# Ledger of designs, part 3: VHH binders against Di-N-acetylchitobiase (Ctbs)

Target 1, 344 residues: Di-N-acetylchitobiase (Ctbs), of Rattus norvegicus (Rat) (q01460)
Amino acid sequence: EDCPCSEASLCRPIRHHRDFEVFVFDVGQKTWKSYDWSQITTVAVFGKYDSELMCYAHSKGARVVLKGDVALKDIINPTFRASWIAQKVALAKAQHMDGINIDIEQEVDCSSPEYEALTALVRETTEGFHREIEGSQVTFDVAWSPKGIDKRCYNYTGIADACDFLFVMSYDEQSQIWSECIAAANAPYNQTLTGYGDYLRMGISPRKLVMGIPWYGYDYICLNLSKDDVCAIAKVPFRGAPCSDAAGHQVPYRVIMKQVNSSVSGSQWNQDQQAPYYNYKDPTGRLHQVWYDNPRSISLKAAFVKHYGLRGIGMWNANCLDYSDDALAREQTEEMWGALRPRL
Key: E = the ipSAE of ESMFold2; O = the ipSAE of ESMFold2 at other seeds; V2 = 0.75 times the mean of E and O plus 0.25 times the DockQ between their complexes.

## First folded at step 1 (VHH)

Design j02 (framework vhh_5j56_2; at its last look DockQ between E and O 0.26; V2 from the best seeds 0.00; counts 0 for: pae O 15.3 > 2, unsure alone 60.1 < 65)
Fold by ESMFold2-Fast, scan of step 1:
Structure j02 (fold): chain B 344 residues (1-344), chain A 127 residues (1-127)
Amino acid sequence: as target 1 above (344 residues)
Amino acid sequence: QVQLVESGGGLVQPGGSLRLSCVASGFTLDSTDYYAIGWFRQAPGKEREGLSSISSSDSGSTSYSDSVKGRFTISRDNAKNTVYLQMNSLKPEDTAVYYCAARPLGYSRWDSGYDYWGQGTQVTVSS
């Protein structure tokens, strides 16, 4: 297809690899015009294709990669895998994309044909993209720990060996609550680091791991709020666990920043989890507790990435910030981007 | 604005079948939109349970809870902007109010992050 960019060079795939990855997700709405392009190495698109975003990212030397999503039942068939890969390669060429990020988050039984089929899909996708688009990047999103999270039995070492690197979704860490049914941090510091330790102990190189940080939090209705700020939540089971974060709902950082200023408690810091939270009362009089990440908690995680030599950092998702011209919003947004770099 | 409207609930005998429909507005189910649709249920005195989810990707990637896997099938009709839940081999334990809900794609689990909910439709499995 013809290049939609003002300069033909901007349609050429990005071939060079960076020593440090900053891997960001974009879900559309043209907020990308205000991102910190001095940091970004890869944009993973989860919204509508935006040729202006592609042209702009390439002008900054950043990759733009497709979303890879497919039903697990279909990938057992090797002919289906080959056809799907050919279709995604053709789409990447048509949209001038630099690769694909595979986002498969379905349950897999260790003894199922899907176990080997998933690893084969990742390997075959990587081979196809590297062959057909020189310098292209193939990545795979994995849970915060390889230890049976959400009933996902994957060949993590095989998948890591097959692709360029893993984006570790080190968030939604309350998806299965095996302890007390109480509100907690989306990505508690020590639990998050334990997940990286688990990947490393399996023999996966730190150069295969990009740390995913949430730019969103969870809002939980408190059935009871104790004097010690323990928020009891509804018992919503998930994949064998009696309680889950499905008892709450996700809120982007931009909403959190407006809400915390008018909250009952103001922003509090939980030292055990190394995460901020606050309590607020809704229009019906119910108490809520919100757990989130801020520049402080993000900087602590960025320091870990640097100290242990991980491949990089990134977040879900870049659209979560307030990109308005408001002075306070601009300052808060700059602090969030800056927190991805240890020691501003 | 995202809105969801469920229909197709009712009374059915054990071993019977029922198909629920969820009509979405404010986004599209084609591969160019970022929303996923999930089905949930809640019986009196019990907590809300996630049943199934379908993405708006080209493949329509699906997820199922263990309690309904093999009996329930989620599907979509992009032209009608509608998601279906086909319920087979229904049991008295399936009696509940059924909800459809929407969330952005790319979250790490299929049954969290839903903040757009339908009104619910009652399913009763009884002789």
Scores: ipSAE 0.020, ipTM 0.472, lowest interface PAE 7.5, mean pLDDT 88
Fold by ESMFold2 at other seeds, look of step 2:
Structure j02 (fold): chain B 344 residues (1-344), chain A 127 residues (1-127)
Amino acid sequence: as target 1 above (344 residues)
Amino acid sequence: QVQLVESGGGLVQPGGSLRLSCVASGFTLDSTDYYAIGWFRQAPGKEREGLSSISSSDSGSTSYSDSVKGRFTISRDNAKNTVYLQMNSLKPEDTAVYYCAARPLGYSRWDSGYDYWGQGTQVTVSS
């Protein structure tokens, strides 16, 4: 009711349905004015609420949606679940938001009560939002593959049916390494596509799938860096796997772009994974290998999205680019936004 | 502006205990400001070592290095905007300057490095 925008109409819900989604995560930094609003259909607000962002997004016809984050242990209780949903609907109304992106990434055992509770949460959230906010959008974030990634035994078909669409987190694909403990691409092309094949084989419509692209990479310390660029990494177990990308740390694209041209190797391309990487030596003398995604690797994925009729494309996260006035930064940033559109 | 202030250091005998405090300002531990707080230490002539961390989200997820697991416990008091490091069974090799640090907490499993640091508090374990 208390509209913070320059016009009351900017506080009204977005009611138009889009045939193609460009789904953007914002983490609360003041870079959103520089986003490519010609493409954006949804902004998921994963940072501090900013009414100016909401007003601006609505002025461009884009949805802004809440982050949905709740412990599965708590929502097993249907009364608590209903109360949580009512709170989120009330919050969305107070903040003039257009829905919610449910981001639950907790382990679920197939035989646990959390299995059914999660699906019920998604269904009931969708029903509540659609009833209370006309045109609202409810989405759920899924792992890059339905095959037990990170011990997430979810009812993927039930969840897909229960919400408007899935955001597929086609990144962090080295979270469980069952083979050699080496640095590798964050989102290897063929492995990413295999994940979509698995979702489609389950009977999930491509119109329910939005491909999530990483605008960050991983920086790994190499215990050994071979002549053929194989970077051995520390053994850091994760959810039953002996090795994981926890041996490295995430690095936004803007940092990668400031480092790659002064690195030991310069930018390299791996043909098998269809992803770029580079090697550098830090000030303490340790060798590092950084894997990331760039306009070339992203364009291949955008072409897949178009060819297979997926619902759309998006990224974690829009704050990863350099939005300064520097001429090189501007060019790099424009190329990253442009890569979301397939080039035929 | 994010600020961190450590306190609670001092001299203790081997086998003793000490509790360090890190008071945060410029963000809240129970908000959507999305920070993780970590404890680090640096002994004279040694590299800085990460000890433990706790996040403002994900039900306050904690982690520990192998060097302190089982002896040190990280916790938080959201009402006081404070993170604690309870250090038990102290050894002479625990002698160091202890720092708390904060990093932005992303929604991926691993975030960027720590950007905000306290000034440190001295812990000395000696008879």
Scores: ipSAE 0.000, ipTM 0.208, lowest interface PAE 15.3, mean pLDDT 87
Fold by ESMFold2, look of step 2:
Structure j02 (fold): chain B 344 residues (1-344), chain A 127 residues (1-127)
Amino acid sequence: as target 1 above (344 residues)
Amino acid sequence: QVQLVESGGGLVQPGGSLRLSCVASGFTLDSTDYYAIGWFRQAPGKEREGLSSISSSDSGSTSYSDSVKGRFTISRDNAKNTVYLQMNSLKPEDTAVYYCAARPLGYSRWDSGYDYWGQGTQVTVSS
């Protein structure tokens, strides 16, 4: 009798499984009413818990899962690890949630005790959730490549085996820039695909991989903008690299769509990176270059997901679109949701 | 809306210690808004360097750059809405202006995308 929904059945766990996942991150805005619920299989709640969202998602047959984050130094202790897991299972039961998305992005040295502890955490979390909540889903967020991205030496094969599937964060791919300090795509197509090749070559089943795509871009101030659209950016080092996307500012798709038509260049397509960008001039006279993903670039990635039999597709984050009643906004938002569906 | 104020800088001898404080407003450290607070520094003529970060989540996940790992410790006090950087075994190369910065809700890289910055506090390590 603790169910906040209009019908008690909406508080029951989601037990059915879809063959194809559409994995949505929600960060707590009231835009979720306008999401494309015909596609959604999982909502990961990264904002404040909203019981109305939980009830609505369940009415559409979609899972709602917790955000899981914990300090790796603490979970080396197996007693603390077990206590944390018990707390998350209890919370999921109290909130009628369907699992947890483990979002641990901490540095791990390959020879450290954290290496083994992280895998143990994922395994024990999965065991605990599956035992206590029928049909529950436990997932883990991994970097766009297993090759030491952001100093994360994780046991990727062990983690993939230990949970239901991985959400691959195929974005922020300019977090470490080892060459020229220039603006570039957030998720360049060929580099993204190379990351999946590396995961697959490790022996991870494609049915364990959900491709995460960005619904946001990066806005960079150009210290110099060449006639060939090369935007030199400030040197902001990151984790051993001399340059990074920290020189820029993340911008949601809805902001990009309002700016692109008043930009200096209009929307441009970079064929090498298979991503859109534009240049604009701010009120102080500085030139900017914005890199993002749109229905065209996302459709290419969705086709890859289908062709290689990946578990599904998802995005960071669903609140990035313009869900207003404006006719252009509606068209743009529908195109972004539509681009997730594999075609032909 | 978000405001950050650093304090605790000053002159210290090599091998000494300092504790920096970052008082936040317009953002609560114990909220479910998922802000992260980071410490950065910039020496004259050098690029700004990220040092450490701590998230607002119930885990309080932390990270450290290689240059300060083992010497600096980030922590928070949710009741005071304050993040600390305990700096031990200070070296002359630690001389810089130290900044506290906040990462807003909704960004995927909680160790980048810092949009709110304090004014900075000078730390000088010399004899």
Scores: ipSAE 0.000, ipTM 0.233, lowest interface PAE 14.1, mean pLDDT 86
ESMFold2 (binder alone), look of step 2: mean pLDDT 77; pTM 0.779

Design j03 (framework vhh_5j56_2)
Fold by ESMFold2-Fast, scan of step 1:
Structure j03 (fold): chain B 344 residues (1-344), chain A 126 residues (1-126)
Amino acid sequence: as target 1 above (344 residues)
Amino acid sequence: QVQLVESGGGLVQPGGSLRLSCVASGRTFSSYSDYAIGWFRQAPGKEREGLSSISWSGTGSTSYSDSVKGRFTISRDNAKNTVYLQMNSLKPEDTAVYYCAAEHTYGSPYRETDYWGQGTQVTVSS
């Protein structure tokens, strides 16, 4: 088993744990050399395996973890779970990876066999990885709240107990819109914090929670834009809700920064949601409203992470920034990485 | 709600060709410029493998996994809300259920793991 790195030591799994986790997602595109490696503790690879990225991350003392996805119907079978885990462990060893991040976001009924099967998968995966790769890290991506988001009836306490920690996807918070069918923040401040309160109240330790921040926003076509900036959106249902963020599309921060310069009034701040937004007119004359996060909104959330002693922070995804040599792009990129640091 | 329906599967001999279709219903994908349609497959006892994707905007940028690059070609017909996967030089190892999924190019994980169809069976056997 040959090490692809310039130094053989860089193929050894990272074993030591940091007091504060900075957990970032990478989807490829070779931008990783420009990340703020002074912060990163874990990179979750959601693109193609890149041995250079693995070698570089290890040279910075950061973990590199596999993407774990599987069809929910298949995991009911314990033989399938055992085989899947063995395959993932073998892949982690072959690619010199430090663990796995399980990303299962499928609908589960509370009374279904998938409810117990999912918790069993997480437990068995963690046991297998810890046994086979000393010091390996197993994590699970959970919704912004444990309260039935997207019809995901999961055993959240069981899953948290089973793995090393939860990455909380405190974004896509408009996936189900039960109230007025209008554009809103991807991660509204008070709603986001309510989700963490829900996890904590059910007995999950703050040391099991890593806060996920979006480095992307949503662009919604407004069927009507009121004088008070209320953007009415198309009624696109999702998992029982009459409206959803599927009425818009996701845009990375680098695109938002270029587009805001062409907006009607520039970036606005919504105090109720503690999030920025802007309105723009597309080339066909349609009005759009874009909701996103910026260094200000991210810093407020980073302060919460520090104040409540959460395990850490992270984001979807590191590729969303402009890593070109343009001076303004570099400044904006440095501000976004900097906003993840708790300052209080 | 976006719903995808796969078709075109069947039995084919080794070295043969087959074209799969993925038809979108509900919302038109062209209204979401950054959406991509991906093709995945799952053989018995294996996890799902990503094969190819095509963006719904512009001319349609494409990507392919190494296992199918040069043999499979993805294309789209925006007017028919349809994505095709042309499969050439088929091997017994290509036997699987083939799925199409709507995924966002730079989206959060919940978009990337969504599968919207029941799949279409492809069997490569003599």
Scores: ipSAE 0.013, ipTM 0.323, lowest interface PAE 7.9, mean pLDDT 86

Design j04 (framework vhh_5j56_2)
Fold by ESMFold2-Fast, scan of step 1:
Structure j04 (fold): chain B 344 residues (1-344), chain A 127 residues (1-127)
Amino acid sequence: as target 1 above (344 residues)
Amino acid sequence: QVQLVESGGGLVQPGGSLRLSCVASGFTFDYSGSYAIGWFRQAPGKEREGLSSISGSYSGSTSYSDSVKGRFTISRDNAKNTVYLQMNSLKPEDTAVYYCATDREWGLYSPDEYDYWGQGTQVTVSS
């Protein structure tokens, strides 16, 4: 067994489960040395394997899990599922990984063979990983609500029962806009809570739910900006909805922090959505409205996690912060990591 | 290790169309949401300007500069690891070297926010 770490023990799978999960995504670029490792329990890798990151995470007692992605048409075949699982287990062993996070975000019709095939994939993946890698963790990313978001008809209770827990992607909540075509928060507080209420009401244990927070916002060009800061956006349909967040683009927190101080409005707080936003004018003179999350909005969500006894919290993605040695950047970055800790 | 290769440039008359392709290697397009692929151009004696971007999110969030909105369309084919820029109603002022670029995180229209660049493909709009 060839271990790339300085200590052979760092190549052993992490077996310890902490009482509170802090599940973070990493997309590369070696910013991981600057993360708040006092909080992190799991790093989900969305990029090329970095053995140095794996060794470091293990030195901090944190899991590192693979990305699991596959075309739904292929998983109807049980032989294909078995082969895919065997390949992912072998990869996890080769890279000294502690499990897999399944990130399937594809449309599924309720009457399709993919409906039961997806649940079977999650169950079989979990059984394979647990058998082959002692203490390994299998998780599944779900939308902010189980109620037909993005035309995903999934067996949510079956999937939750099959895996260790669900990472709830409580963001991109404007992927389908059924109301007015206007800019809005990426993860509006009350709408986000409604999603968790829906998961809980269908019988999913709060210990099966990890709340995913966005560390990015959306930048929308305003076709019209009203006196009440209502930003009308282009009508870009998505999966049956007439409007969507595809009318804007995603912006990481580090870019938002550089832009907000030079904005027309400065940072504003929307009480109804419990989220910050700002208006700015681009170099061509167009008005934009940016919606994001800050330490205040994140702390409110962390309080909900604590109050309902959810398994934990996490975010997309840890690379979104400014890890430079600038004093202001350090302060802002520390506040964002700190906001994940539930406070009484 | 990340490499981008542009193609599809050439000479076209005003009002014509071209489709540019950007093929990535050492990097896989997926639905992670935390990366962007952008198209930029640079005309002689001018600054490099951002034209359009597409996200890694499943919704495929796109953006366009005012100079190309309604004329250019960005799209992706993840199976081919390729991003396209469909350019319609081309004007002489669209003459430039066109670049695709990617980061592993969202950038604005600023070229300084993109980490990986192609070599560029020349587009000339003239009679």
Scores: ipSAE 0.000, ipTM 0.253, lowest interface PAE 13.3, mean pLDDT 86

Design j05 (framework vhh_5j56_2)
Fold by ESMFold2-Fast, scan of step 1:
Structure j05 (fold): chain B 344 residues (1-344), chain A 126 residues (1-126)
Amino acid sequence: as target 1 above (344 residues)
Amino acid sequence: QVQLVESGGGLVQPGGSLRLSCVASGFTFSRSSDYAIGWFRQAPGKEREGLSSISSRSGGSTSYSDSVKGRFTISRDNAKNTVYLQMNSLKPEDTAVYYCAAGDYELYTPSGYDYWGQGTQVTVSS
């Protein structure tokens, strides 16, 4: 409807797709003016609509896409799917949005009617958006591996075929811990790459995969911290696994950077997982171990994206960095954005 | 068995603040889970209304009703299996029984939530 931007042209949907995607999530804390807009191709909004963000992103030639979320039990009904899609298309038009990112992470049994209904929803959403908004983009968030993560039995090849591309959430990879109940990297390098190998082996084109990396880590209380830095964690089960990352809590990169310099260990590198970690003692004397990603670990993953010709890279979430005018914060923030650039 | 227990309600003066807590048992909050926690309230003679929700899934998206936007903040502590509602600038019209609820949906009305706490009374006087 009426354009809230300083120029009417900024309310027109972005029609041009980039050869390389930089797909970022924003959770609405108004830090978006400080993002590296020289890289960003898509902003996925995970908060309430911010017209200033939309205008700004469009001024930089970047798409802004809606969040798509719906209960799987509702989408078995094709009339419900049609209504939901019509509502999302109308909302995208009203908010001058460039598409939708579907974020459905619910359990699905392979034999359930939700299995086929989910693929149908993605197909029908993509057809509706492409028809109604020229050049619009429809994407779907998938787990770090198609191999039954978190009891999600999805038709991954059907979903990939149905939409423009998949954003692979290659983080929270300790959501189910089947081995020793110990703290570990949020996105261990070899495990992450195994997930991409799984998607590729099932016939999904690398041009359908955008690698999602975390700009946050996990802080775990250690029930015991060994001399080899093995941090035993509380046994918190999740979806059939005896242990999970729910034994810890998430911390954004900006908090990690302030804490690591005051930690007991300083930042350490785990070669097996190719991820940084550190140990610190809290005010009550408890030992903690924090696992995170830094420019080094991100650059290794960006190199994989380039080498295998994936569609792009992105992260959860752009608000995680320190956008203050502090010199050290600025340097650290620039290094994190820089690490996303594909390198050899 | 899924249970939710609210705490932190009470009497407060207009302009005051309260923090409500919701402790969950029988399931675990994780960024990777497909369930959400919502805060709802029911004022005397009114239908139960949604105020705020937070996803336990990858995005951690939050949502707020227009009546509380800018005054209330929802947050979670996955290690404590707890969701909080920080309520600032409270008004007499915020007087209600406050409920936390859990379900396999994000950002839905009461019918989208399968598990409910018993509620905690918030009274804003004057």
Scores: ipSAE 0.000, ipTM 0.229, lowest interface PAE 12.8, mean pLDDT 86

Design j06 (framework vhh_5j56_2)
Fold by ESMFold2-Fast, scan of step 1:
Structure j06 (fold): chain B 344 residues (1-344), chain A 127 residues (1-127)
Amino acid sequence: as target 1 above (344 residues)
Amino acid sequence: QVQLVESGGGLVQPGGSLRLSCVASGFTFSTYDDYAIGWFRQAPGKEREGLSSISTSGSGSTSYSDSVKGRFTISRDNAKNTVYLQMNSLKPEDTAVYYCAAHRGTWSLSPSEYDYWGQGTQVTVSS
């Protein structure tokens, strides 16, 4: 076969699983050259195919997996599912990939044919990949809680049973705000942990759960900022909730680090949410509040992963850090990768 | 090298909706770096027309041409390096090839301000 790597062995799929997963997302632009490859076990590609990334990841013993995305209306048809799976398997073989991460985040009504079709898709995809690519890995991205987040009525136990493991998106936890319409942490500590409790209580093994943390925050314009740092935000509804994080916008950690030192408040710690935030004024004089995760908040979550014996940890997304040769950027980047390691 | 790839075009009936996506590579969207991504269209035999633009810096300042204001909404997902154009209440006169473009600087609806262009995606509005 035509292998784009310097050694033919680097085009062979990774067949061995590690005891602890470090599952990271890559969205392109070649920042992967600077990742902490001593930790990474899986790179999930969310950008253009990069054969150099694939070759390098394989040289480090790490998997590279495809993005799996499809319209739910189409997967009700079993012949469509079979065709889609065949296409993804063929693509994985052509690109020398180690599997697929299924990223379906669409609304599903509990009584709809999509409910059973989604579980069938995950099962059939896993069977197809395992049959066609020995040692391949099939995973599924799930919400921070199985309790109806974003109107996703999924068969979570069936999906977990069907695939190798779940990547739990323990972020965007303000996608539906049912309480006060105010800015809050992307992944509040206690709320995040409640989600894992929910998955575990329904019978899903901790070995099926990889904790996904955000390496990005949310920047909200404050309609009012109180003396107690309560930031009132615009009422932007989402999937039945009156308010959502769509009232703000996502900002990667590298941008946050450049902005926080010149902010009005400097970095603050919210003990209730166990997350950092800061306030700043934009060039037009509007007050903003930014909520994010830092090495401290990440380390607390990594400790939970270790204490409860979860399969692993990971993040959205590895490109969020500053990989320049600047000394401060390097220090901040090393601290963020280091925070993923549970401390003894 | 900056690359832009559009997707989401197709055939739709008058009054329908489409969502276009523009994925950027060769630079990263950030709230600090001053880039603008614009949506443009070109019908056969006509000049390229600016529709909407969004800044990748700050809060994502937006602008719209009068012909689409209230019907089209531009948004960005900096983490996915993607800009979207949500098109509602489509009319036959919206039929065109839709392009996304990138410019280092503030938002603009002038095609001449933009240095990098995608290949385009066809939108056809007809019954």
Scores: ipSAE 0.000, ipTM 0.176, lowest interface PAE 18.1, mean pLDDT 87

Design j07 (framework vhh_5j56_2)
Fold by ESMFold2-Fast, scan of step 1:
Structure j07 (fold): chain B 344 residues (1-344), chain A 126 residues (1-126)
Amino acid sequence: as target 1 above (344 residues)
Amino acid sequence: QVQLVESGGGLVQPGGSLRLSCVASGSTLSGDYSYAIGWFRQAPGKEREGLSSITSSDYGSTSYSDSVKGRFTISRDNAKNTVYLQMNSLKPEDTAVYYCAADQGYYRSIDTFDYWGQGTQVTVSS
């Protein structure tokens, strides 16, 4: 049998669009059984295909979408684009998926043929999916700001017009550090909001923007930690910037919650960035500073989503929480999912 | 934080086999961190080429470049905190310094791998 679900109807594509999107990423663990399905409207599968996840999501009325990635040089060729789209449509049909989330994060020079080719890929992918799978959803992951982040010169208005909506990756905002080489929030509040302001000022509708928040933080080794908690970090350049978050590493929320309990500082709140951080010593005695998002910082961002009428919210990634039966873990996990809800 | 050490390089005749090892320290390969380990190579006067990657056993699968697909196999031993590259049917064109690199995160390009080993020389010649 073609349909792996207990009910044949669960293999039909989801055709109804919700007024408010909750767009989540799953990277392949069986933690999806414990997600807050009362909120989720779309799951983007960035791990191995899991037919049980697809069946379950459909039983909750949620879409399941493919990861779309491709080499930029290949998409200059329109025949290649047509072939890639046909392949992805066929895969979506075979796996009973509801669309595709295009995740292209490569450098594009403003004068390169890739600039126009990328917009064409998004437009042609959307046309193909909508034609072949009624009610299917095509989305594109964009940087936290349209202002040349990571040397990505993209036609943001063209891409937004071409697809159903943009998932804004309002995280990894220290990927290029042009100021002091110090540890900072993954998604500082004012900087994050400035990015949305930039998208809106260029004429992109708020109904085309889904706010992506991180359920992970960055752990930085401090070369020096000042009395006012300024953590100097190694100078690791990235795409023209002298310093970057490559000086640290990503840590999921579940690990952060266990580390903060045994940290030197306990959880601190930075009012300027509206983000939590803490300091800890590793087993070799080195000082680290970890920056992350918590229910407080997430709720502030969710309020912005509601106030400005954005299409929705979501996160990278749903697997980052502790889904164990531990009482504290359950409370922390419930608070993180709850923080995504626009306040009544 | 993550330190990577490659081993297993050497001189081999065309058609021979080598197994490269990449040992991670400072972080476990199967821990609560999501990351990918990749194998890359660079021959003199050429750009660094990505060959293969493996994500955490909990999160994903393997990938291969067309130049090595069917000849090279990447695998992971989480108990030993080690990633392997089994290289079969070696050709003179495979001569290069081979690097292990870790990318803390899920989706990355070759230029975002943030922890690199020192490399191990592989020479395929008669």
Scores: ipSAE 0.007, ipTM 0.263, lowest interface PAE 10.0, mean pLDDT 86

